# VH-VL binders against q9umr5: the designs that were tried, part 174

Target 1, 268 residues: q9umr5
Amino acid sequence: SYKPVIVVHGLFDSSYSFRHLLEYINETHPGTVVTVLDLFDGRESLRPLWEQVQGFREAVVPIMAKAPQGVHLICYSQGGLVCRALLSVMDDHNVDSFISLSSPQMGQYGDTDYLKWLFPTSMRSNLYRICYSPWGQEFSICNYWHDPHHDDLYLNASSFLALINGERDHPNATVWRKNFLRVGHLVLIGGPDDGVITPWQSSFFGFYDANETVLEMEEQLVYLRDSFGLKTLLARGAIVRCPMAGISHTAWHSNRTLYETCIEPWLS
Below, E stands for the ipSAE of ESMFold2; O stands for the ipSAE of OpenDDE; V2 stands for 0.75 times the mean of E and O plus 0.25 times the DockQ between their complexes.

## First folded at step 8 (VH-VL)

Design j60 (framework fv_dargistotug)
Fold by ESMFold2-Fast, scan of step 8:
Structure j60 (fold): chain C 268 residues (1-268), chain A 123 residues (1-123), chain B 106 residues (1-106)
Amino acid sequence: as target 1 above (268 residues)
Amino acid sequence: QVQLVQSGSELKKPGASVKVSCKASGYTFTDYAMNWVRQAPGQGLEWMGWINTDTGNPTYAQGFTGRFVFSLDTSVSTAYLQISSLKAEDTAVYYCARNHRFGSPWYTSFDYWGQGTLVTVSS
Amino acid sequence: DIQLTQSPSFLSASVGDRVTITCRASQGIRSYLAWYQQKPGKAPKLLIYDASTLQSGVPSRFSGSGSGTEFTLTISSLQPEDFATYYCQQLDSYPTFGGGTKVEIK
């Protein structure tokens, strides 16, 4: 009776990370068919996001086809951006709830251990030199690097995030917007204690201005211009915001209180 | 059936202006961006730019700014190319072409083309 | 701009022949390449996009391959209606076309 749930993991992640999430779903919605997509695991999560979108698209098509009543997506961290693009490029998706777990929807501008591992001399202030090169755009993490001090370079060089956010025009922008707007609910989850997603408000479509002051979703040009449908979704009552303090980046998929408060109500 | 029908040939003097039309039918006009491509007599294809058919926002290739203007009339599903201060080197067949649904993060190929409009500029 | 070099510029072949046209990009363009056919006095027709995906309605004798900087268009068994000029196009930046390859059927 419950709609199937498709789970998309994040950077350097795998299906194993969602064991607790599956346990919670089974307890509250017994009989739910949950598919955790086992693609682009570990180091393969560094592949360009458009490549990942293509692979995940091939995997979700048969699942959606078997569920005429619709499906739910739960997408964690970087996986939330993959799901954003899936909803835009699929003319025939039947997603009801898109649940985004602490995903950098407006981008990332913060030091992380993973960035230091890949680019040892990097600081958030100078990473734009690498990420906004053709070589840098071959790495998923650079696809959503959003330096607020070099917004011109971000707009011109981002091969992924600037496009799916409608910050740079694209020949498919109108159809991507129409496809995205078919989603039933956009459930945004994140919080101040995440420790990785910077600013944490990126999970709610907020982001830094040039002075590193966070402007919330309703102040963003992408919202004001309705570039990919956020303003339309909000007016329709389809956007759900569920912030929660006290949760670190790797705990969003394994916290029972978070699940009961922010995820469980949107599974049907 | 998708069709792009362009206006007829034009013969103009240097310094004049011309407006080429491209009327679309068989699909939702605003769902697909429109490109302009020119081909000088006996030469290859040269991309001029594209226009977002929903917003009307144009993007021009290098060399096609200033004298070249892309515009729309969405009520009649028509895209326009205007060329001002015509020069002899503007003599070419001008094509409108629809963006394909699939492609790169940057651009997509052109799946349907207008029949072309010959613009001849001579004294 | 990304430059595309096509070879050969001219090709003469008989009906039934296997024809191969190459397109070389001045820098890596992944698989973001399309192939077009243009008959004399007519608009170009899309044959292949994303380097190897055949456009709907295009005969299966046409195929594309390659990635990065080297690409090929193959016609497995040339037909009389295949007399045309063939163009490659890159889509990894502002679109640019190759110089064209004219195929003449004897």
Scores: ipSAE 0.618, ipTM 0.830, lowest interface PAE 2.0, mean pLDDT 92

Design j7 (framework fv_dargistotug)
Fold by ESMFold2-Fast, scan of step 8:
Structure j7 (fold): chain C 268 residues (1-268), chain A 123 residues (1-123), chain B 106 residues (1-106)
Amino acid sequence: as target 1 above (268 residues)
Amino acid sequence: QVQLVQSGSELKKPGASVKVSCKASGYTFTDYAMNWVRQAPGQGLEWMGWINTDTGNPTYAQGFTGRFVFSLDTSVSTAYLQISSLKAEDTAVYYCARNHRFGSPWYTYFDYWGQGTLVTVSS
Amino acid sequence: DIQLTQSPSFLSASVGDRVTITCRASQGIRKYLAWYQQKPGKAPKLLIYDASTLQSGVPSRFSGSGSGTEFTLTISSLQPEDFATYYCQQLDSYPTFGGGTKVEIK
């Protein structure tokens, strides 16, 4: 009776991370078919995001085809960007709720343990030298690296985020926007205690300006220009904002209160 | 049925200007970008650039900035290519071609083409 | 720019022959490669996209294969209407075309 749920994991992650989420869904919506996609697990999550989008697309097509009433997406961290692109490139997706779980929708600009593991000697101020090179763009984390002090390099070199956000023009932008706009609900979840996503407001389409002052979604050029449909979705009442304090990056999928408040209401 | 119909052949002297039209039918004009591709006599295909049919913003390939201008009139579903200060090297068949949906993160393949407009520049 | 090199530049073949045309990219383009057919005096026609996917209405005797830097267009049994020039095109960046392969009747 409940629509199927498809889960897309994040950077250095796997399906195992979602065992608590699956328990919560089973308790509140028994009988829901939940598919956690175990593509691009662990180190494979570093592959270019467009490569990941193609692989996930092939996996979701048969699931959507079997569910004519629609499906829900729960997409965690980097996985939220994969889901953004899926909704844009699929001419026939039937997604009702797209639940973005602490994903850097406007990009990342911050030092984290993940980046230190991969680039131990790099500071956030210097990562643009690596990320905005051809070699850097072969790594998923560089596909959404958004240095607010080198916006010209970001706009020219980002092979993924600048394109899906409509920050750089693309021949398919109009169709990508129309496809994305078919989503029933865009549920944005995040919070100030995440500790990894920087700025945390990136999960709500806010981001740094050149002075590192956070500007919210409604002040972003991508919103004002309606580049991929945010302004239209907001006017339609289709955007849900669910911020929650006290939750660290690895706990979004295992916090019961978060689930009951922000996720459960959108799993029809 | 999707069709792209271009204007007729042009014979121009060096220094003149030419404006080629490409009228689209059978689909929503603003849903697909329009590309321009040139083919000099006996030569291969050369991509010149594209125009966003929703916004009107053009993007030019290297070598096609300045004298070449892409424009459109959405009220009649028509794209235009204007070439100013014509040179003999501009002699070619000019094609408009529709961008298909997602093929790559940058660009895609061309699924429908106009019949071509021969522009001959000679003195 | 990504350069595409086609081999051979021309070939002569008879009806019923198996024809193979190759396209090599100067750098990896994954599967982002299309093939076009152009008959004299006419616009190019899309045959294959994403390296191996046939465009609607294209006869099954046409097939494409390859990924990365090496791609092949095959016509399994050449027909009279197949005598034309064939072009590959990459779509991984700003579009570029191969130099073309002219297929002539023997």
Scores: ipSAE 0.497, ipTM 0.763, lowest interface PAE 2.7, mean pLDDT 90

Design j8 (framework fv_dargistotug)
Fold by ESMFold2-Fast, scan of step 8:
Structure j8 (fold): chain C 268 residues (1-268), chain A 123 residues (1-123), chain B 106 residues (1-106)
Amino acid sequence: as target 1 above (268 residues)
Amino acid sequence: QVQLVQSGSELKKPGASVKVSCKASGYTFTDYAMNWVRQAPGQGLEWMGWINTDTGNPTYAQGFTGRFVFSLDTSVSTAYLQISSLKAEDTAVYYCARNHRFGSPWYTYFDYWGQGTLVTVSS
Amino acid sequence: DIQLTQSPSFLSASVGDRVTITCRASQGIRNYLAWYQQKPGKAPKLLIYDASTLQSGVPSRFSGSGSGTEFTLTISSLQPEDFATYYCQQLDSYPTFGGGTKVEIK
């Protein structure tokens, strides 16, 4: 029988967005128990990411407890960061495949319609003033705002991403790394036509330097220091990179070719 | 079984130094940060700071820089607090305490505590 | 720096009484608050974390509630071993403790 699958949605999203994904899984892996978590839906997705991590943790504990052979996570967009933190804070998780669908793993630095709706007068160059304040850190989108021109402020003010990436020290950093390293496979999915995640290579742990030149994962200090285990996972053969062109941000969970190429192989 | 065992009480003159130890057992020492908390006689609890047990990097609360030094010896799973140039107001019970695995984005609560070391500074 | 104010500083109660201790934060800390029990000559013991989650092994007569700036610790039916000093602690920034509430018999 197939391991259960837990799905975590993204910003301004809900379980309804995954109806096509569920159809695909049912076709290729009939009998798979798929749970799409209906927590922090719609505007509640703006709640601080640590609050979301706590709520999702409470929901996944009984699912993992009932599946001694393990579970798979499929985590979309902002949800991929929630899943990163879940794998780090849970000293008892049994996740086999963690499938990250176009998630800003190194952060976001780009003007999107979502940001303009929330902060209509702000440009990406000025969002650091709001996001790196105590008030701004009460919004999920600011928890992964990573301004490459104000990296000192990001390192000191980010209450979420800088901590889970090991970019700023934290009392739990060593145990978070140990917990994360228990994952069987880290499957990274994303592409140049996403249109929301900026830079799109953030989905593969690449990001802008101070000149807005993208440096890939292996050039990141986080990787070189092995801050939360990326170098160890890559050496173990546990990281899968699956880039695909032609897919917009809201289509990752509803594209059959993407499912068959990047997701299906990892749903044992 | 998790245990934190501290060194015995110390009676010191003003200007002397003291080094308090905290030996951990029952868990992997480097998986958890170690905190120091003091309590003056009859007073409340005051957090002094923490040390990353994997890297050895200390973080001090305001008021505990300079004379206070956190260090460790990972080979014997022991954390140390050294206080130099002792003053009468340093008289307190000093506790080591382990960070829990879960908590806020900034810090966690303290799940296990040492028994405390009384440091008395008097002429 | 976040200040925590506990009230009352002293509380006299009898075995079987319902006891409530309050902790007020100088700014919002969501649910990032813990409660400790300290008996004379002993180290503090963790009772409750995340405002309302009971630590493993702690009797169910202890409960916590609140969010933001107002928090309470309740002992539903006070037992002889519960006479102690209780401290709240916030986790939202560098740790700070309340001044303590001493629960005395009668």
Scores: ipSAE 0.388, ipTM 0.705, lowest interface PAE 3.3, mean pLDDT 90

Design j9 (framework fv_dargistotug; at its last look DockQ between E and O 0.74; V2 from the best seeds 0.00; counts 0 for: pae O 2.6 > 2)
Fold by ESMFold2-Fast, scan of step 8:
Structure j9 (fold): chain C 268 residues (1-268), chain A 123 residues (1-123), chain B 106 residues (1-106)
Amino acid sequence: as target 1 above (268 residues)
Amino acid sequence: QVQLVQSGSELKKPGASVKVSCKASGYTFTDYAMNWVRQAPGQGLEWMGWINTDTGNPTYAQGFTGRFVFSLDTSVSTAYLQISSLKAEDTAVYYCARNHRFGSPWYTYFDYWGQGTLVTVSS
Amino acid sequence: DIQLTQSPSFLSASVGDRVTITCRASQGIRSYLAWYQQKPGKAPKLLIYDASRLQSGVPSRFSGSGSGTEFTLTISSLQPEDFATYYCQQLDSYPTFGGGTKVEIK
């Protein structure tokens, strides 16, 4: 039978957003047990990402224990970063396919309605003053704020993204890398018409340099140093890139063509 | 079972150098970072820094730059602390300690400790 | 440069007593606090991590609580083997230890 699927939502989101995704899975892989985790919903999605990782970890342990053949993760937007950390901190995960739906894997540097709601007077050029403070790091959105003009502050103050990307060393880095490398497939999905994830190539481990020129994954120091295993995964043939144009940020989990092209092939 | 075994006590003159060893067993050496903690006679605990056992990259606390060097020999699962130009104020018990899997975004707690190495610096 | 202040510095208690040791941080450290026990002539032993999580093999009479700036270690029923100095430690920046609390059984 099909491996169970665990779904992790994004910022200001809930399990209800995935009703179409569940319909597609049921049509193509009938009998699949799909669990959409209803933790940190709505405003609770603003809580620090390490707190969210701990909560989701407790929820996924019994699901993985019941599925000795393995599980699949589908993680949307901010949820993709939660799943990155889960794969690193769990010494015993049995994830086959990790499917990342438009997640800012190298961070975010762009104005959004969410940031405007929380910080009404801030622009992307000055948000580093808030996000790289101890107070700012209590908000999930600041945990993956990556200002390419203040990389020194990002490296010193980021409590989450700089760590899981191995951009700052940590005593657990080696074990986190070994754990992450157990994943069967890393399926990266995103596209130029997302409208929220900035730069959109962040979903594929690309990001801005100091001149706001996008450098792709293979040009990143984290890839070249193999800080958490990307180079090893790519060499193993375990990274899948599935870019698609014409899809807005809130439509990745409800587009049938996207599902058939990028998700369906990785659900065994 | 996890064990950290340190080298024996040392008595040195001011200006000399000392190298303390910490041999690990019972786990995969490179999976855990190694920390160094100092305790002067009758005083509390002072964290000195850590070394990444996979990469060999050391990180020193501000008070321990310069004369203090962390190094490794992964083939024998051993970490080393070298102190050069010894001063009387360096007299202390030096502990190695393994990182715990749980911690903060910057550091971890210490789950297993060596028995300590007394370094005495006197004329 | 986060300072940890422990109180009391010294206490004397009888077997069976409930003992409480307090650790105060100079700024908020969330739950990134641990407690260690050090017996005379021995290395420290981890008792509690993440403010309230009991380390494997540590007796259940030890418990930790608190968050932010105020933390406590409690020994619910003091035993003869609990005579020791207890240290708190924070990890919200470069690691620092409290000054220690010496517990004597009398």
Scores: ipSAE 0.696, ipTM 0.869, lowest interface PAE 1.5, mean pLDDT 92
Fold by ESMFold2, look of step 10:
Structure j9 (fold): chain C 268 residues (1-268), chain A 123 residues (1-123), chain B 106 residues (1-106)
Amino acid sequence: as target 1 above (268 residues)
Amino acid sequence: QVQLVQSGSELKKPGASVKVSCKASGYTFTDYAMNWVRQAPGQGLEWMGWINTDTGNPTYAQGFTGRFVFSLDTSVSTAYLQISSLKAEDTAVYYCARNHRFGSPWYTYFDYWGQGTLVTVSS
Amino acid sequence: DIQLTQSPSFLSASVGDRVTITCRASQGIRSYLAWYQQKPGKAPKLLIYDASRLQSGVPSRFSGSGSGTEFTLTISSLQPEDFATYYCQQLDSYPTFGGGTKVEIK
């Protein structure tokens, strides 16, 4: 029998987006209990990420309690940040595979269609003025906005990403790291043709330096300081990197080859 | 069970110093930050700051950056508050309090408290 | 600093009464509010966190409600052990406490 799978969707998204993924799981692993969480759909995905984390936490507790052998998480786009926070705040989670499906794990610094829709007169170079304000932090996109040219503002104002990255000290910092480290595998999926996640290497904990040169995960301060456990996980062989070209942001959960290559092996 | 046991009452003269201890038991000491809270006689509660019990890094509330020093001895699961150059207005009960898992992005509530240590400063 | 004003400052009640205590913040604090109980000569005890969540081990006769600037602690049926002083606390900025509400036997 297969461990239950919990699916967490992304920005402006809903449970229907995962219909093909559900088909793939049913065909390859019949009998797997899959729950696609129907919370914070559509515009509700703009609510502060800590509010979303609380709602998803309440939904996953009974599922995890009924599966003492463990569960798997598949978390898409913004949902991957929600899931990483869940792994930190839940003292007793039993997640084996955390599958991060094109998620902006080190943040976002790119002009996207939804940023243009939300902030039509702003460019990525100016958005720090909005996002690093109390008002801006009420929007989920700003909770993981990461302007490489305004690091001091990011570290001071971020109510979410700087916190779960351990970039700012916090009374729970030690226990959040310990909780995150209880995951069995961290599976990172993304690719250069995504078109939304900027830089796309954010899905692999890569990000821009001050010159907008992408530094890979192992060159990031959060990795080098092991601030939330990435170095420990990598040394333990628990990080799986599965890049795939040719997949746009909305197609990650509807590509059979991606599923078979990057997802299925981790759904024990 | 979680317990925080503080050192006994102190009677001091102005200009002296005092060191209040807070010994923790029933949980992993380094997993929870330790807060200090002051209560002057007949008055309400005043947060003084917290210390990261894993790293030893203190954070002081404004007004407590100077004569007040937080420290630890992790080997005996104990946090300390030292007050130097004591003044009459330092007369208060001093509590240690453990952080709750819930809070805001910057601060937490306090789920368990020590019994308090009365420090009396008089000439 | 965010000021918290508790009302009433003093309350006299009988065992079995429903007791309501309010805490008003000088600005919006979302739901970042806790209630503590303190008996004479003893430390505060956490009752309610995040405005409405009951701390483990606290009797269900205690409840909290509110958001923004106005919050309420309710004791549905007052018991002899509930005679104490109650404090609210906010975390939307540097933690501050209300001035307290003393609940005494009528």
Scores: ipSAE 0.616, ipTM 0.814, lowest interface PAE 2.1, mean pLDDT 92
Fold by OpenDDE, look of step 10:
Structure j9 (fold): chain C 268 residues (1-268), chain A 123 residues (1-123), chain B 106 residues (1-106)
Amino acid sequence: as target 1 above (268 residues)
Amino acid sequence: QVQLVQSGSELKKPGASVKVSCKASGYTFTDYAMNWVRQAPGQGLEWMGWINTDTGNPTYAQGFTGRFVFSLDTSVSTAYLQISSLKAEDTAVYYCARNHRFGSPWYTYFDYWGQGTLVTVSS
Amino acid sequence: DIQLTQSPSFLSASVGDRVTITCRASQGIRSYLAWYQQKPGKAPKLLIYDASRLQSGVPSRFSGSGSGTEFTLTISSLQPEDFATYYCQQLDSYPTFGGGTKVEIK
């Protein structure tokens, strides 16, 4: 039988968004038990990411316990960060494939429609004033806001991304790295036509430098220092990068070609 | 079983230095950060900071910068606390305490403690 | 800096009594609260973590409850070995402890 698949949705999302993905999985892998976690839907997805991590952890633990051979994670957009954090805090997870579906893995820095309606009086260049405050950190978006022009503030105020990245030292850094390295494969999916993830290379752990030049994963300090295990995973052939053009952010989970090319191969 | 064994009591003069050791056993030393906690006679508990046992990077709480130094000897699974320029107010029992596997994203509880080391500073 | 205020500071009780100790935080700390027991001349011992989770090896007569700013430690039936000082600890910020509650023999 096929390993169970757990799906985690993104910002302002719900399980309904994954109806096509479920159809694809059922068609190509009949009998697969797929669980789309219906937690923190809609506006509740704005809650602090650590709170979400705790909630999702409680939901996945029973599923993992019933699947001793392992499970697969498909985590979309903001959900990809939640899942990475899950794998970091769980010392007993049994995840075979972690599929990060257009997730801002290295953070977000852009004026998107999501940010505009949430922070209508703020621009990308000024959002740090809100996001790097204690009040701002109570919102999920701010938990992975990564302002390349205010690195000190990011490192000191980011209560989520900076920690799971190991960019800011903390008592759990070593253990979280050890836990994350339990994953069989890290499948990174994204593309240039996403329109939301900014920069789109963030889905592949690329990101802006201080001049807003996009650097790739291998140029990032988190990779060079192997702060949470990216270098180790790459070295043992556990990282898969699957870029695809022509796909908008809201279509990653509903595109058949994308599924067959980037997702299906890792559901065995 | 997990054990933290600290060095014996110390009697020092003001201005002197002391180095307290905390030897860990029963677990992988570098997997858990080590904390230091101070308790003055008849007083409560005061967190001094922690040290990353993997990287050796120390973090000091406010009020414990300058004269206090955390260090490691990983070859013998031992953490050290050094206090220089000792003052009378440094008289206290000093505990090493291991990180718990659970906690907040920033800090953890303390599941195992050393037996404590009394440092007395008297002229 | 988050302050923890324990009440009472001293408590006299008899064997078999139900004992309740309160810890109040100066601000919300979610569930990042622990309880420790300390006997004279000994190191603290972890009893409860995450406000209500019993540490392994700790008797079931100990329990913790609360969230936000109000927390309680309860000993359902006080035993002779339970006479000690109890401390709460928060982890929402850098670790701080309450002032302690000494449970004495009545």
Scores: ipSAE 0.151, ipTM 0.694, lowest interface PAE 2.6, mean pLDDT 94
ESMFold2 (binder alone), look of step 10: mean pLDDT 92; pTM 0.941

Design v30 (framework fv_mavrilimumab)
Fold by ESMFold2-Fast, scan of step 8:
Structure v30 (fold): chain C 268 residues (1-268), chain A 122 residues (1-122), chain B 111 residues (1-111)
Amino acid sequence: as target 1 above (268 residues)
Amino acid sequence: QVQLVQSGAEVKKPGASVKVSCKVSGYTLTSLSIHWVRQAPGKGLEWMGGFDPRDGETVYAQRFQGRVTMTEDTSTDTAYMELSSLRSEDTAVYYCATEYYEGLFTGYFDLWGQGTMVTVSS
Amino acid sequence: QSVLTQPPSVSGAPGQRVTISCTGSSSNIGAGYYVHWYQQLPGTAPKLLIYANSNRPSGVPDRFSGSKSGTSASLAITGLQAEDEADYYCQSYDSSLSGWVFGGGTKLTVL
């Protein structure tokens, strides 16, 4: 029998986005109980990420309690950040595989193929003004806006990402790290043709430095300090990196080759 | 589950003002971006204005600037649209709608109120 | 002031395909701004049908699809049904007006 799978969607998303994913899982792992959480759908996905974490936490508790052998999480885009926080705030999670589908784990900055006409270079350079205000932090998108040219503002104003990444101190940091380290596997998926997540290496804990040069996970202070357990997980062999070219942001959950290569092996 | 409930029909004289309300039910007003769209009888939709997250303030369509004021009362979860110096061509159904953001700068209107008929008669 | 141009009416028989065009300019659709589509049944408020050029909200059937090319967008409806009889509006953002603009609307008649 297979462990249950819990799916957490992304920004402006619906359960309809996952119909192909559910078909693939049913084909390769028949009998798997898959729950796509329909919380914070549509415009409600703009609610502050801590509010979303609390709501999703309440929804996953009974599912995890019913599955003593463990569960798997598949978390898409913004949903990957929700799942990051869930794993940290839950003292009793039994997640085996946490599968992150193209999620901006180190944050978002800059134009993408999808967004470049909305966020030209001048506009992305100005977003810090709105996002790092108290009003801006009431929107999920701003909770993971990471402007590498205003890193001091990001560290001071980010109410979510800087805290869960351990980039700013928090009283719960030690407990959050301990809880996160309970995860069996951290499966990171993303690619250069995503067209939304910028830099795309954010899905693999890489990010821009102050000169907009991408530094990979192992060069990040978060990793080097082992702030929430990435270095420990990598040393355990628990981090899986599965980059794939040719996949746009809305296709990660509907590409069969991606599923067979990056997701299927982790759905024991 | 979230609803926008608008005030009832109004009949006004030319030169008067009208104030239409839009009450948010099942959610908090401060978490939503409310826009106003009108539709004259037998005519198309016309955007009047709404909260612009890019500016952090309310923005009005050029042709209504100076005549329209959009406000919010967070204590009652109610948004308002007041249109002054009414003319017969302002006769229309006025809708409130929530803007859902694609990124921070473009959105679509995902949830609509039932509409409020405002008739301006001589 | 219709900044986006739609045909005033289109018609089709049940089971057929119809296409509704939305023609803009370099300040809106041509500048790469998204196109959204709304369906309005008689006596009701508009309902979101397609967003961001081609995406369907939950509950909208696959027979509704959107596309965009150059300065124009299209809404395609296949397998026409009587309940599709409604007014359809396109919407985009216009940079010269710094605001949202709607098409003039298209009345779909199902024969």
Scores: ipSAE 0.000, ipTM 0.414, lowest interface PAE 14.3, mean pLDDT 86

